VH-VL binders against Chromatin structure-remodeling complex subunit rsc1 (rsc1). Designs and how they scored, part 2

Target 1, 111 residues: Chromatin structure-remodeling complex subunit rsc1 (rsc1), of Schizosaccharomyces pombe (o74964r206to316)
Amino acid sequence: KPLSSLEARAKVIMRQVRRYRDGSGRQLFAPFERLPDPRMFPEYYQAIEQPMALEVIQKKLSKHRYETIEQFVDDFNLMFDNAKSFNDPSSQVYRDADFLKNYLADVLRLE

## First folded at step 5 (VH-VL; framework fv_lumrotatug)

Design a22 (from U07 with heavy chain Y32F)
Fold by ESMFold2-Fast, scan of step 5:
Structure a22 (fold): chain C 111 residues (1-111), chain A 118 residues (1-118), chain B 107 residues (1-107)
Amino acid sequence: as target 1 above (111 residues)
Amino acid sequence: QVQLQESGPGLVKPSETLSLTCTVSGGSISSFYIHWLRQPPGKGLEWIGVIYYSGSTDYNPSLKSRVTISKDTSKSQVSLKLSSVTAADTAVYYCARDLYSSGWFDYWGQGTLVTVSS
Amino acid sequence: EIVMTQSPPTLSLSPGERVTLSCRASQSVSSYLVWYQQKPGQAPRLLISGASTRATSIPARFSGSGSGTDYTLTISSLQPEDFAVYYCQQYNSYPWTFGQGTKVEIK
């Protein structure tokens, strides 16, 4: 099944990005695991046209919604770009999104 | 509005496990990070650890072998357990929220004093 | 870990005076620095994040500045309610670390 190969590749990429820890041991990916609660953060949903988080990507992957690996990567880039759009540049999440987006590009290049 | 409230025994004997609960009201515990911090009487603040949206945790290396943070989403509670306590663990314990993983604490619980004494 | 050092340990001042509090990091924290105010029996209150951004509802008399390893909190005209202990915190590197505080007390 073509989707088995795509899923296998996607899971490897996802694992590498998700498990990244910086030199101090901190998990950079943690803010990207789940969507913000709409009750707590209505302003996020007003500002962000297409919310994205790992939980959404994992659900799309399990339902065979990705036709290409590029579509999968696009959702990761969207997730990080959303964080950089919504959050202050002095925030940790902004810095982490910027770093992880570049890290993802490196993972793909070295693959 | 979101509120945080610490609770637990005010007295713990040396060598026992200190167990505290942070109850979150007015919002979903899964929407932000909850950190635990402490302040010994007359001293500065020390960061203990954090529990993320996923339920994974990070701890201060100085406490990592003794500390466990967990959450129960159904009860809207985050728990702190610190094992093998000594008098040096006497402090006011706080839980605090970190919205959007900003790196700063915009809301704190009132704090609960834990005294470690025989 | 990054060590945060605050100075002076104590300041004795009168209302209306200008207050300058210093916070120094053992290595650069890239402006990932927070200031808190704490009154006796209370939890810390967020004053300034990102070295210079005032939190909501914090009076304009409070200002923060600095970069690299050296940061300053200034209160332009001390009010009676400003007598408290002030702490700085870095969020550049794990573990998060705090200074030992500067006590601003009435003369």
Scores: ipSAE 0.407, ipTM 0.810, lowest interface PAE 2.9, mean pLDDT 88

Design a23 (from U07 with heavy chain Y32W)
Fold by ESMFold2-Fast, scan of step 5:
Structure a23 (fold): chain C 111 residues (1-111), chain A 118 residues (1-118), chain B 107 residues (1-107)
Amino acid sequence: as target 1 above (111 residues)
Amino acid sequence: QVQLQESGPGLVKPSETLSLTCTVSGGSISSWYIHWLRQPPGKGLEWIGVIYYSGSTDYNPSLKSRVTISKDTSKSQVSLKLSSVTAADTAVYYCARDLYSSGWFDYWGQGTLVTVSS
Amino acid sequence: EIVMTQSPPTLSLSPGERVTLSCRASQSVSSYLVWYQQKPGQAPRLLISGASTRATSIPARFSGSGSGTDYTLTISSLQPEDFAVYYCQQYNSYPWTFGQGTKVEIK
């Protein structure tokens, strides 16, 4: 039962964050959907201790690995924090990660 | 080592669909953000759209109703389809890589000229 | 959309001269501005991103500066291989937009 409630809440949160578009119609979430290819971006895996992307979060959710919604939210925050740690603050992906982290907080507050 | 190569018909008839392919070598498109851009002869550059490594897309609002970008990671190819073409769509078409969704392009294909005429 | 305007349209110069190219945005682009070089029959080549960060392998004679709406590309001593069209592009907001280009040609 808690699992059903958690899955329902997690799916609503995922939908809202993934579907966000700015005033120009740009979908900010796209870079966070999957992990970078380690063959093409070995420096990412050297710099980031815990790689995270939506594909990993979805897999954990489907395998019932989240016991609380807070654990689910922590993985989203880790994903955005990884992007902010790896990328220059002037980069688009850093700015998008920063915005989406704040947007996620708003989604959770309004849920 | 990284190369992007555009290919497709150089001539397209008005009202038909323009179809181009960008083939990537020296890397995986599943790890990259690939943009399509065009340049009419003697004029400046226009951004068409992007496909993210996730498969999500964003398009220039001026072209959104006519444009579809897709990819086939098994073939290392990104495709552009532009429907209902007119003479105004005559241009050199480029695919270009955007590393980490930065908004600027570090590798470009050589470009392919598409002429829209009867 | 943000409109990018480059000036002058054409510059006729000799090797060794200092070149200054201007790029103006219709609204602030917060230094999210990139410069490209394009030679006839070739794809554009990345020169500078983030208004002032030189791309790898780009010679030190190329430099970028500016903020807000006004940006400049400088070539400190023009070389024969630098004769080309130069484009600025903003990536502050979709759609990405480009200037019309400045042609640097031999005198």
Scores: ipSAE 0.006, ipTM 0.577, lowest interface PAE 10.8, mean pLDDT 85

Design a25 (from U07 with heavy chain Y33F)
Fold by ESMFold2-Fast, scan of step 5:
Structure a25 (fold): chain C 111 residues (1-111), chain A 118 residues (1-118), chain B 107 residues (1-107)
Amino acid sequence: as target 1 above (111 residues)
Amino acid sequence: QVQLQESGPGLVKPSETLSLTCTVSGGSISSYFIHWLRQPPGKGLEWIGVIYYSGSTDYNPSLKSRVTISKDTSKSQVSLKLSSVTAADTAVYYCARDLYSSGWFDYWGQGTLVTVSS
Amino acid sequence: EIVMTQSPPTLSLSPGERVTLSCRASQSVSSYLVWYQQKPGQAPRLLISGASTRATSIPARFSGSGSGTDYTLTISSLQPEDFAVYYCQQYNSYPWTFGQGTKVEIK
């Protein structure tokens, strides 16, 4: 079955960001795959107005909830901005979110 | 219209550094992800590494300690340096374009043979 | 690293015949698979990406299929210009890896 052009493009973007590995072979995207467990991290859900993770983005994509590619990209930016808001700038997760947000911008600029 | 062209010495001595350049014409290297690959004579392809739009790089773990990829946008060139070469590094070296960071290569250079021999 | 294994190593065929080439991954590559054609003295040419999407200018006789660990390239009616070496490549996991190639040669 052929994918729509939006779904096909979204899957390419998602794959590129998700699979990125740095010079040491570390996959930076791992912390962004799933939402934090609310039972273990209730403070996250108190601090962050709109939680976002790849699992939510994949669910929205499968339910055809994105009308434009820009809405899809906005959710990725929200996900990284949430991590930068919740974590200290000195933390690895903050630095990884910052890098991946810039990497996503590079991926999009080359389209 | 977009063309990639590899160049550099065809003969390198064991233990020395292999240095190649990929010159891009018909487009800006700042708009592409450029990869280096190699193919030993009569064998299959091996991915060496990539340089991103941002200038960031990723390398094959098997070569990571010996490989450096860099770019000079003013010359429209991407360079590959591979240190401490041995006969196992004898191969045709290719540069290739990945327009969307898609993981496949739509334009390749013609390839340049590098022989490692004393 | 993901190991890609192509079979058979060589196929000897006549023009007009149907050819099927196999590519197996040591673990699932989730359809992140590319097929390239390489003729003697030339750089590889992109044929198919995402396991089944033909590249621009590639004739309809070329098709790709498969999922998980098992993938196939099919040429429905072999033409004289199709005699070449074919390589599969996965791009699901770094480092990106290639099969050893299948040579399609004239009988």
Scores: ipSAE 0.006, ipTM 0.544, lowest interface PAE 14.3, mean pLDDT 84

Design a26 (from U07 with heavy chain Y33W)
Fold by ESMFold2-Fast, scan of step 5:
Structure a26 (fold): chain C 111 residues (1-111), chain A 118 residues (1-118), chain B 107 residues (1-107)
Amino acid sequence: as target 1 above (111 residues)
Amino acid sequence: QVQLQESGPGLVKPSETLSLTCTVSGGSISSYWIHWLRQPPGKGLEWIGVIYYSGSTDYNPSLKSRVTISKDTSKSQVSLKLSSVTAADTAVYYCARDLYSSGWFDYWGQGTLVTVSS
Amino acid sequence: EIVMTQSPPTLSLSPGERVTLSCRASQSVSSYLVWYQQKPGQAPRLLISGASTRATSIPARFSGSGSGTDYTLTISSLQPEDFAVYYCQQYNSYPWTFGQGTKVEIK
């Protein structure tokens, strides 16, 4: 069976955001690919009510858990907002989350 | 407690490949953002590269053509390979942890001196 | 690449003195600046991140300030254990770069 319209669209969005590199060649998306290890970062799980990472989004997508593209996008925004909530505003991950959230909005608008 | 320790040959011949290992204890290596840095004797620090949770890597552009960083989760080890070494590669090599891509290093290994000499 | 310049290269001081260390970037680093302390034979130790935020175990005598291209690390009253080399690092632009260090030594 061919990919649903939603699944096909989600995969294009995911690829564009995930593979972004800045002018220096740095991978901004790398912190968001998987959840932090609970043993190493217990403070993260205590502070963040709904942890989110690409690995979770990919599993939800493969199990057909998204009914709309908006729900898929909401999980990306939650992922970036979690990083901005947990991390110091002076951190690289905070800055990268802020940039990628705006980049995602641009990808969606220009689609 | 998380600990990092560098190991590998202390002497490497010019033109050969420098190979170092960072052994991580106190957690799963697949959960760590591990960077390699070096410090030539009496000089400042230089960032070499990083390996992320996903296994993807980023390298200093000045070293990119010669550097490979990889990890072996079963051994809890991150490896650094630097090819075609010269005397300019003589340095103390460090591995260090970046807490969730903060941009700063909260835990460092002790460092291992690598001398490039015949 | 952003070039980080530290000054002075060496400071010779006595315990109890106030110390000011300078770090300048070739272009703005937007307060994405870190300070480390390194003692002979040891790995660097994190002191301050985000230009002014002290790491958890770091004594209050250490403080950081600055913005744009000009940053300062201050030790309000130098203790014997503070004699070390201090490095600044920027994380505003890839690759991450360090200053050449300021050595704080006993007079």
Scores: ipSAE 0.065, ipTM 0.706, lowest interface PAE 6.0, mean pLDDT 86

Design a3 (from U07 with heavy chain G27Y)
Fold by ESMFold2-Fast, scan of step 5:
Structure a3 (fold): chain C 111 residues (1-111), chain A 118 residues (1-118), chain B 107 residues (1-107)
Amino acid sequence: as target 1 above (111 residues)
Amino acid sequence: QVQLQESGPGLVKPSETLSLTCTVSGYSISSYYIHWLRQPPGKGLEWIGVIYYSGSTDYNPSLKSRVTISKDTSKSQVSLKLSSVTAADTAVYYCARDLYSSGWFDYWGQGTLVTVSS
Amino acid sequence: EIVMTQSPPTLSLSPGERVTLSCRASQSVSSYLVWYQQKPGQAPRLLISGASTRATSIPARFSGSGSGTDYTLTISSLQPEDFAVYYCQQYNSYPWTFGQGTKVEIK
């Protein structure tokens, strides 16, 4: 079926954020593709009230669960905020989450 | 509990492809980032590349034309292929774990020496 | 790429001495700096991450400090098991790069 305007817009935003590479060619988005394995990281699921990752966002989008673009953006912000809550500020993933959250805001403003 | 083990031929001829396997045990390979590094005898460490959760890879620009890293989750293995080898590729090769793209390696394999000679 | 330079290449010291190892980056690495210890025939061992955070099980005599381009690893009182090669690594940008190492040997 043809995509709704919301779904088409969401896919463009998602592609731009996912494909971002820094000046060294590094893919910043990689840690956010999937949820952590609960068998290996049970402490993540105890610390994080609402786990979120791209795989969950893509599934919600394909099942028409977003009524507004704001709800879609909220899940991306939740995903990055979860990473910043769980990981040490000295870790690369913390910096990447912070950068990508700001980059997402820029993508939304410039569209 | 968590173990990484490198394996593959210890001798490779110049111009051939160096092929190594890292076997991961004690955890799911899809839960971590696996990197390859090398260390020529008596010298320092060089980062080769990484394979991510998605199967995407990033390589050291100095090696990217010759390097391929792949994974087989059913076998719990990560593979490194380095083509067109020369004597300069003689080194101990390591696979190492990076937890969540943290930026540091908390578990390393024991390393495997690969000598490039005729 | 960011070039990491360690100095000096070799330090000859006696047990009980305090030692500081230097690591300099060609550009700021924003404290995204790691220290490893490597003994002959072994893989490197994680000592310190984020310039100053000790890894689990690492003795308190090891400490890291620094910012920007200049970093140091300090061992407050050398033990016999501390004679090894020490490497610094930056993780600010790809490719991740290592210093050439400082060998800490017995005098």
Scores: ipSAE 0.426, ipTM 0.824, lowest interface PAE 2.9, mean pLDDT 89

Design a4 (from U07 with heavy chain G27F)
Fold by ESMFold2-Fast, scan of step 5:
Structure a4 (fold): chain C 111 residues (1-111), chain A 118 residues (1-118), chain B 107 residues (1-107)
Amino acid sequence: as target 1 above (111 residues)
Amino acid sequence: QVQLQESGPGLVKPSETLSLTCTVSGFSISSYYIHWLRQPPGKGLEWIGVIYYSGSTDYNPSLKSRVTISKDTSKSQVSLKLSSVTAADTAVYYCARDLYSSGWFDYWGQGTLVTVSS
Amino acid sequence: EIVMTQSPPTLSLSPGERVTLSCRASQSVSSYLVWYQQKPGQAPRLLISGASTRATSIPARFSGSGSGTDYTLTISSLQPEDFAVYYCQQYNSYPWTFGQGTKVEIK
């Protein structure tokens, strides 16, 4: 079965952001692929009102829960904003979230 | 409660493969980066590589051709293999965790000495 | 790769003294710098991250400062349990690199 135009577009965006590597070859997206284990990190779930990770976005996309591409992009921005709110500004994950959020905006402008 | 523990043979012959296991408890390896580091006797620390949440890996370019890191989430274990060892690979080997890609290691294993000799 | 250089290699001190350890990077690490303490036969222990943020269990006598390429770790009043080797590490770019260590020993 052919992909919907929304699903096809979302998969292209997701692939580009996920595959980004910096000049040293480092994978910036790796921390964002899965949610932290709630049994091990209850403080994270107390601090973050709406946890988000690629695994959640992929499930929502496969179950046709996004009505617009803007809703899909909003979940990516939420994911990066959660990382920036929870982590110290000096941390690598904060810096990587900030970079990838800007990179996502650039990917969208080029569409 | 958080613990990491390295295990494996303490003696490896030149040209063989060094194989170590890091067993964790008190947290899930699915929520952390796990890194391998080493320290030759009387010398400083060297970063070997990392395994990410996804199971993807990155390695120190100086070791990339010889090193493989893998994990088994069901056993709470991360493994290190270093091929074609020489006396220069004699070191205490550590595994360490990195919370949310912070860039620093909040917990380390106790370390295991691996001696490369005939 | 970024080369980290620590100085001096060894400090011989008495309890109660103030000590300052230096760490220099071959290029700017933008305060993405960590300090660890290592005692004989033990794994390194996290002291300070982000150049100046003390880890939760670390006593207030430990402080970090610096920017760009030059960083310092200060122990305001050296205690007997502070005699150890101290390492700095940068996390600004891969591969992560460490200094060679500064040994703080009893005089």
Scores: ipSAE 0.035, ipTM 0.675, lowest interface PAE 6.5, mean pLDDT 86

Design a5 (from U07 with heavy chain S28T)
Fold by ESMFold2-Fast, scan of step 5:
Structure a5 (fold): chain C 111 residues (1-111), chain A 118 residues (1-118), chain B 107 residues (1-107)
Amino acid sequence: as target 1 above (111 residues)
Amino acid sequence: QVQLQESGPGLVKPSETLSLTCTVSGGTISSYYIHWLRQPPGKGLEWIGVIYYSGSTDYNPSLKSRVTISKDTSKSQVSLKLSSVTAADTAVYYCARDLYSSGWFDYWGQGTLVTVSS
Amino acid sequence: EIVMTQSPPTLSLSPGERVTLSCRASQSVSSYLVWYQQKPGQAPRLLISGASTRATSIPARFSGSGSGTDYTLTISSLQPEDFAVYYCQQYNSYPWTFGQGTKVEIK
């Protein structure tokens, strides 16, 4: 089916954020692709009230659950904020979440 | 409780492909960032590469043309293949876990010595 | 790639002594620095992450400090089980790189 204007825009934003690589070629987005396995990380699900990952966002898009682009962006921000809440500030994933959250804001501003 | 264990041939001939397996117990490899590292006898550690939850990989640029890392989630195994080996590839090879792309390794396998010799 | 240089190469010490190990990066690693301990025949053991955060089981005598390009690992009172090789690692950029190690040996 033809994509709605919102879905088309969301896919472009998602692609830009997901494809980002730093100066060393490292893919920053990798930790955010899928939810952690609850069998291996029960502490994550005890600490995080609303788990979020790209796989959940993609499913919500395909089911037409976003009425505004702001709701889509909110889920991305939740995903990064969850990583910053769960992980130590000295961890690479914390830094990557912080960077990608700011990068997402820049992508939206430069549209 | 997580355990990692490397396995594979201890002797590989020059020009052949070095093949190692890391078996992860205490969970599924889909939940881990598994890295391969090596340490030549009497020398320091060298990072080889990583496989992410998604199955995506990143490799040390010095080894990128020769290295392939893959995983089989049904067997809870991560594999390392290093092609066209020479004596310089003789090392103890380790697999190690990076929890959530933290940047450090909290669990390591015991290491397996691979000697490249004719 | 970022080059990590550790000094001194070897330290000969007695139990009870304070020791400081140095790690210098060729460019800033923004405190994305790890310390490991390795004993003969064993895999490395995580000691300190993020330059100064001790891992869960690591004794309080181990401490890390530093910023930018210069980092130190301090053992406040050396115990017999602390004789080992110590490695630093940066995780600021790929490829992740390690120092050549400092060997702490019995005098």
Scores: ipSAE 0.436, ipTM 0.816, lowest interface PAE 2.7, mean pLDDT 88

Design a7 (from U07 with heavy chain S28R)
Fold by ESMFold2-Fast, scan of step 5:
Structure a7 (fold): chain C 111 residues (1-111), chain A 118 residues (1-118), chain B 107 residues (1-107)
Amino acid sequence: as target 1 above (111 residues)
Amino acid sequence: QVQLQESGPGLVKPSETLSLTCTVSGGRISSYYIHWLRQPPGKGLEWIGVIYYSGSTDYNPSLKSRVTISKDTSKSQVSLKLSSVTAADTAVYYCARDLYSSGWFDYWGQGTLVTVSS
Amino acid sequence: EIVMTQSPPTLSLSPGERVTLSCRASQSVSSYLVWYQQKPGQAPRLLISGASTRATSIPARFSGSGSGTDYTLTISSLQPEDFAVYYCQQYNSYPWTFGQGTKVEIK
């Protein structure tokens, strides 16, 4: 399997997850686009050992850092798990991370 | 900790519909992928199908025309219906959890024996 | 569908012996292979996933290896509680398929 095939698959998966909208039309993915500003949220970087966001995943993908699709999926799961670790279960971002993680799994299964 | 339990009639007549329920406790049913599997007495395991958190389903092609899996999140239950049963459908039926769409089952129900006989 | 074949069908052994169980796939499953243990009257218990990763609480005497089409489960020193039927399963492609099982019984 060439790298271009992995990148093509990764981009399709990424697009589906990123574009998801709930019944009210809200895009759930917005908080996961970029890493929090460390000057404004130093507590995040103290609590989270491996920060992750779409911008990091996109850079890794563009630099051919993923050798398998599983490594790409692992970074998405890490991103959502970080949000669930840092935020209360009652928070919107926790609920959105939980939903999108399950949605990602469905996308992979129906692929 | 998550617990799964199967229930339903232990005896079904040939040509009728087999109907089973899996009750999930200790966790949120909408957060798990629940699979149905079966094992005829003294034989190996066969995968029947899965219901995803979204409510979408996938079935074993060998059973697809006869199988329906559904869920009721208010009762934390997943149901299996298998139509037009024959003696070949006699088996212990299991429901099992697939966490994170991993492809392996970390928690299983105890299993329920269903005998197809007149 | 991918056909999983386990051998031998039955293994008669004494406690303390080393055991190796074989699982062969009709085509490559790319290490997407899992091992289960099943005792009479019980549901299967997850032992090893991804061909070689032990599940939580599984003793170190259980190990898995292999790649492509050929996989093995090894029990380094058989304990009395290890007498059971062992199944392999592939999750590389739908439908998911299981081997027929290898029964490990006391000699």
Scores: ipSAE 0.005, ipTM 0.534, lowest interface PAE 15.4, mean pLDDT 84

Design a8 (from U07 with heavy chain I29F)
Fold by ESMFold2-Fast, scan of step 5:
Structure a8 (fold): chain C 111 residues (1-111), chain A 118 residues (1-118), chain B 107 residues (1-107)
Amino acid sequence: as target 1 above (111 residues)
Amino acid sequence: QVQLQESGPGLVKPSETLSLTCTVSGGSFSSYYIHWLRQPPGKGLEWIGVIYYSGSTDYNPSLKSRVTISKDTSKSQVSLKLSSVTAADTAVYYCARDLYSSGWFDYWGQGTLVTVSS
Amino acid sequence: EIVMTQSPPTLSLSPGERVTLSCRASQSVSSYLVWYQQKPGQAPRLLISGASTRATSIPARFSGSGSGTDYTLTISSLQPEDFAVYYCQQYNSYPWTFGQGTKVEIK
């Protein structure tokens, strides 16, 4: 069946953010594809109240759990804010989260 | 704890393909970003490329046409293939872990010397 | 590609002396800079990340500083186990690049 307008729009946004590459050709989104492994990052799950990653967002979208596009965008912002909260500001993942959060805002402002 | 170990032939002939394996033990292999680096004898380090836990790769542009990095999660192994080798490819080859895209390497393999000679 | 230049190439020093190693980038790396120590026959060892953050288990005598294009690694009082080659690395942009190294050897 055809996607709802919300789901169609969400997929376009998701694809644009996921496929972004910087001037050096690096795909910034790679760390956000999946939740961090609890065995590798037990401190992450102690520090982060609501873990979020693309795999969770995709499942919520497929199960029609978003009532508005704003709720979908909120999960992306949560995902990036979690990375910035957990990781050192000098790390690549912190920098990438900060950039992608701003890029997402730009994608949403494009007309 | 976490351990990385390089393996492969120590001698490769000019024009052939250099093939190395990095075996990772300890922790969750699928969570690691594994990089390949090399160091010619008596010289500095050169970054070759990375494989992300998703299986995506990025390569040093100077080597991109000759390099392939691949991953076998069932064996906890990352492979490096470098084609059309010359004497300039003689180096100690390292694999190294970058945990969660930090930008630095916290664990390295011991390194394996590959000599390119006829 | 960003070129990293280390100076001096070699330092001959005695234990107890203060060591200052320089690393210069051809363009700003925004403090996305790492220092490694390498002893003969061994893989490099992480010392400092983000220009100034010591890795776990690294002694307090090691410190990093700098910004923009100019960075410094300081060893406040050189110990016998500190004789090694030191490399800087930028992670601001791909490809990641390293300096050529500074060898700290016994005088």
Scores: ipSAE 0.436, ipTM 0.821, lowest interface PAE 2.7, mean pLDDT 88

Design a9 (from U07 with heavy chain I29M)
Fold by ESMFold2-Fast, scan of step 5:
Parts: C-alpha cells; sequence; structure tokens
Structure a9 (fold): chain C 111 residues (1-111), chain A 118 residues (1-118), chain B 107 residues (1-107)
C-alpha cells in the first residue's frame, strides 16, 4: 500500500506548507492554491511551460499519479519556481515563493 | 482599457452595514486579486483587505471583525461589506488590482464617497 | 503595524526645481516600498515599486532610492503636471500601511 502511505505523508506536508503564517498573520500560500485563469492571464500561459498549483497537485494525488514522494515535492518546487520566473523579484509573490520553497525543504528535513 | 468602478449608496446611517460593489470591465485580466482601500476626506489611505482568485481573503486587523470581501467572477464583481458603521467610516472607497500578488496597485477605480450620517 | 511617516507635509516649489520627498518606516521594510501620485479628485497612480523600479509610462525624472527604514522619491525637474500629493506604502508585512502624504504645490 505504498500509494496510501505516500498520500498520507503528502497530506501532512501540504497541510504544514499551506497553513504557514508569518509574524503579521499573513497566509503566504494563498496565491498558489489555484491556477491563474487563462482568460485573465494569457500572458502567464505563454511564458510558463508547465503551470502548477495546489489544485493540480491535489488532483494528481487523488488519482494516484505520484509514484514517489520526490515527484510530489518536484511539483511543489515547480509551482514556486514558476512564480519566481514570471514575477518581478521585488514582488510579494516572488518573495513568498522563495520563502515557501525553503520552508518546504525544512519541513521535509524535520519529518 | 481595463477599468474598475465602485458603486453603492453614498449615504449610510450609523449602525448599518456599508455595502459596495467593484465592477471590472474593459479587459479579461480584471477579476483577480482585488483590494479595497479607503481615504477619509483630507487624510491618507488605509488598506481594508484583499480577495485572491482562490476566494481566500486577508483583512486589516483593525477592521477584521466588521469586514467581509466576496467575489462573483461570472459577473466580474467584488463586494465589500462593512458592518456597524460610524462617522469614522466616512471616506472615499477604492477598489484596486494587485497583478500577480505583487504588493502594489497598478489599476484603481475612481473611488466612491460614502458618508455616514443620520 | 508598521507606521510610515512622510516629510515634509507640504512643499511649495516652482517648475524646473528639484524635489526630494522623504518616507520613514517604524521598522525595516526591506525595500518593499511603493510610491504613488494622487491629483485632486483622482485615484492614486503607481510611480515606483520595490523602492527604485519605475512603473511603465512613468517619466525618467522620477526616481526612488533608500533601504531599511529610510526612503526617498526624487523629481529631478518639476513639471506643471507633477503638482500633486505623493504617498509611500510598505508591502513588507500586513497590514499594508501608507504614509500621510506630502503635498507638492506651486509656489
Amino acid sequence: as target 1 above (111 residues)
Amino acid sequence: QVQLQESGPGLVKPSETLSLTCTVSGGSMSSYYIHWLRQPPGKGLEWIGVIYYSGSTDYNPSLKSRVTISKDTSKSQVSLKLSSVTAADTAVYYCARDLYSSGWFDYWGQGTLVTVSS
Amino acid sequence: EIVMTQSPPTLSLSPGERVTLSCRASQSVSSYLVWYQQKPGQAPRLLISGASTRATSIPARFSGSGSGTDYTLTISSLQPEDFAVYYCQQYNSYPWTFGQGTKVEIK
């Protein structure tokens, strides 16, 4: 039952990353929950080869499409790297993606 | 081209709920990260809150108990409700777009004056 | 919350003059600072983001600088259309906060 074990571990990781709040109470993860609407942001889809968001990761997880936890983590890193690639380095979302990518690495190390 | 337009009653009685709508038009990149801000006459700007495309919200702690922001993407509208208003809530109210959660506002509505008076 | 203080409150100047506007934060905002211009009866207009990056369509005479708690907006040569109120905003932490504004008026 490797998929059940993988799914359980993935859900714990997702909860920790998603629920992070900084010292001001801000939930950093909010911009990453859903893909940008392609009607609203066609420019994003022209620039980003492989769009990724929590909704896509959750769907892949529920359909048993991850064979390893590393593949699951790769999609989170892709999601944050996409945000850093598309957005200005001085933007809040760039900073938040950078922080959450490092936070994810810490969560993985500490479990 | 992309336009944000605030609308709602210009006069609200003390203790009632202030209800405003921000309608987005003139382009497809318009119903996304929308913030509400206000500016009392002759004073500076105050951030009220934001609604993300996911529907998640963040509010200014000073207003959090009284404020609700919601959206209807099919109508290209974002709504602000502020309960239990007093004269201190008299201000020009703005909606503004934050493109890609940048932290700054590239498009603003013209603002709508709301006076709280009996 | 981070308190933003702008100085001076009002500047009276003639076209062609150089002006420098100050914005101070009660704690470091790590260059996550924005400048806006507001004319009477209008919404604010984005000028500078990330302390020093000009927004599209903003003339080169506008420049921003600073770090930590101290930031400045400079207009190298005032034009008639530059007479307005200028606001700074931090986006380092919630709630996002603004200064009280500096009014640049014609002498």
Scores: ipSAE 0.413, ipTM 0.809, lowest interface PAE 2.9, mean pLDDT 87

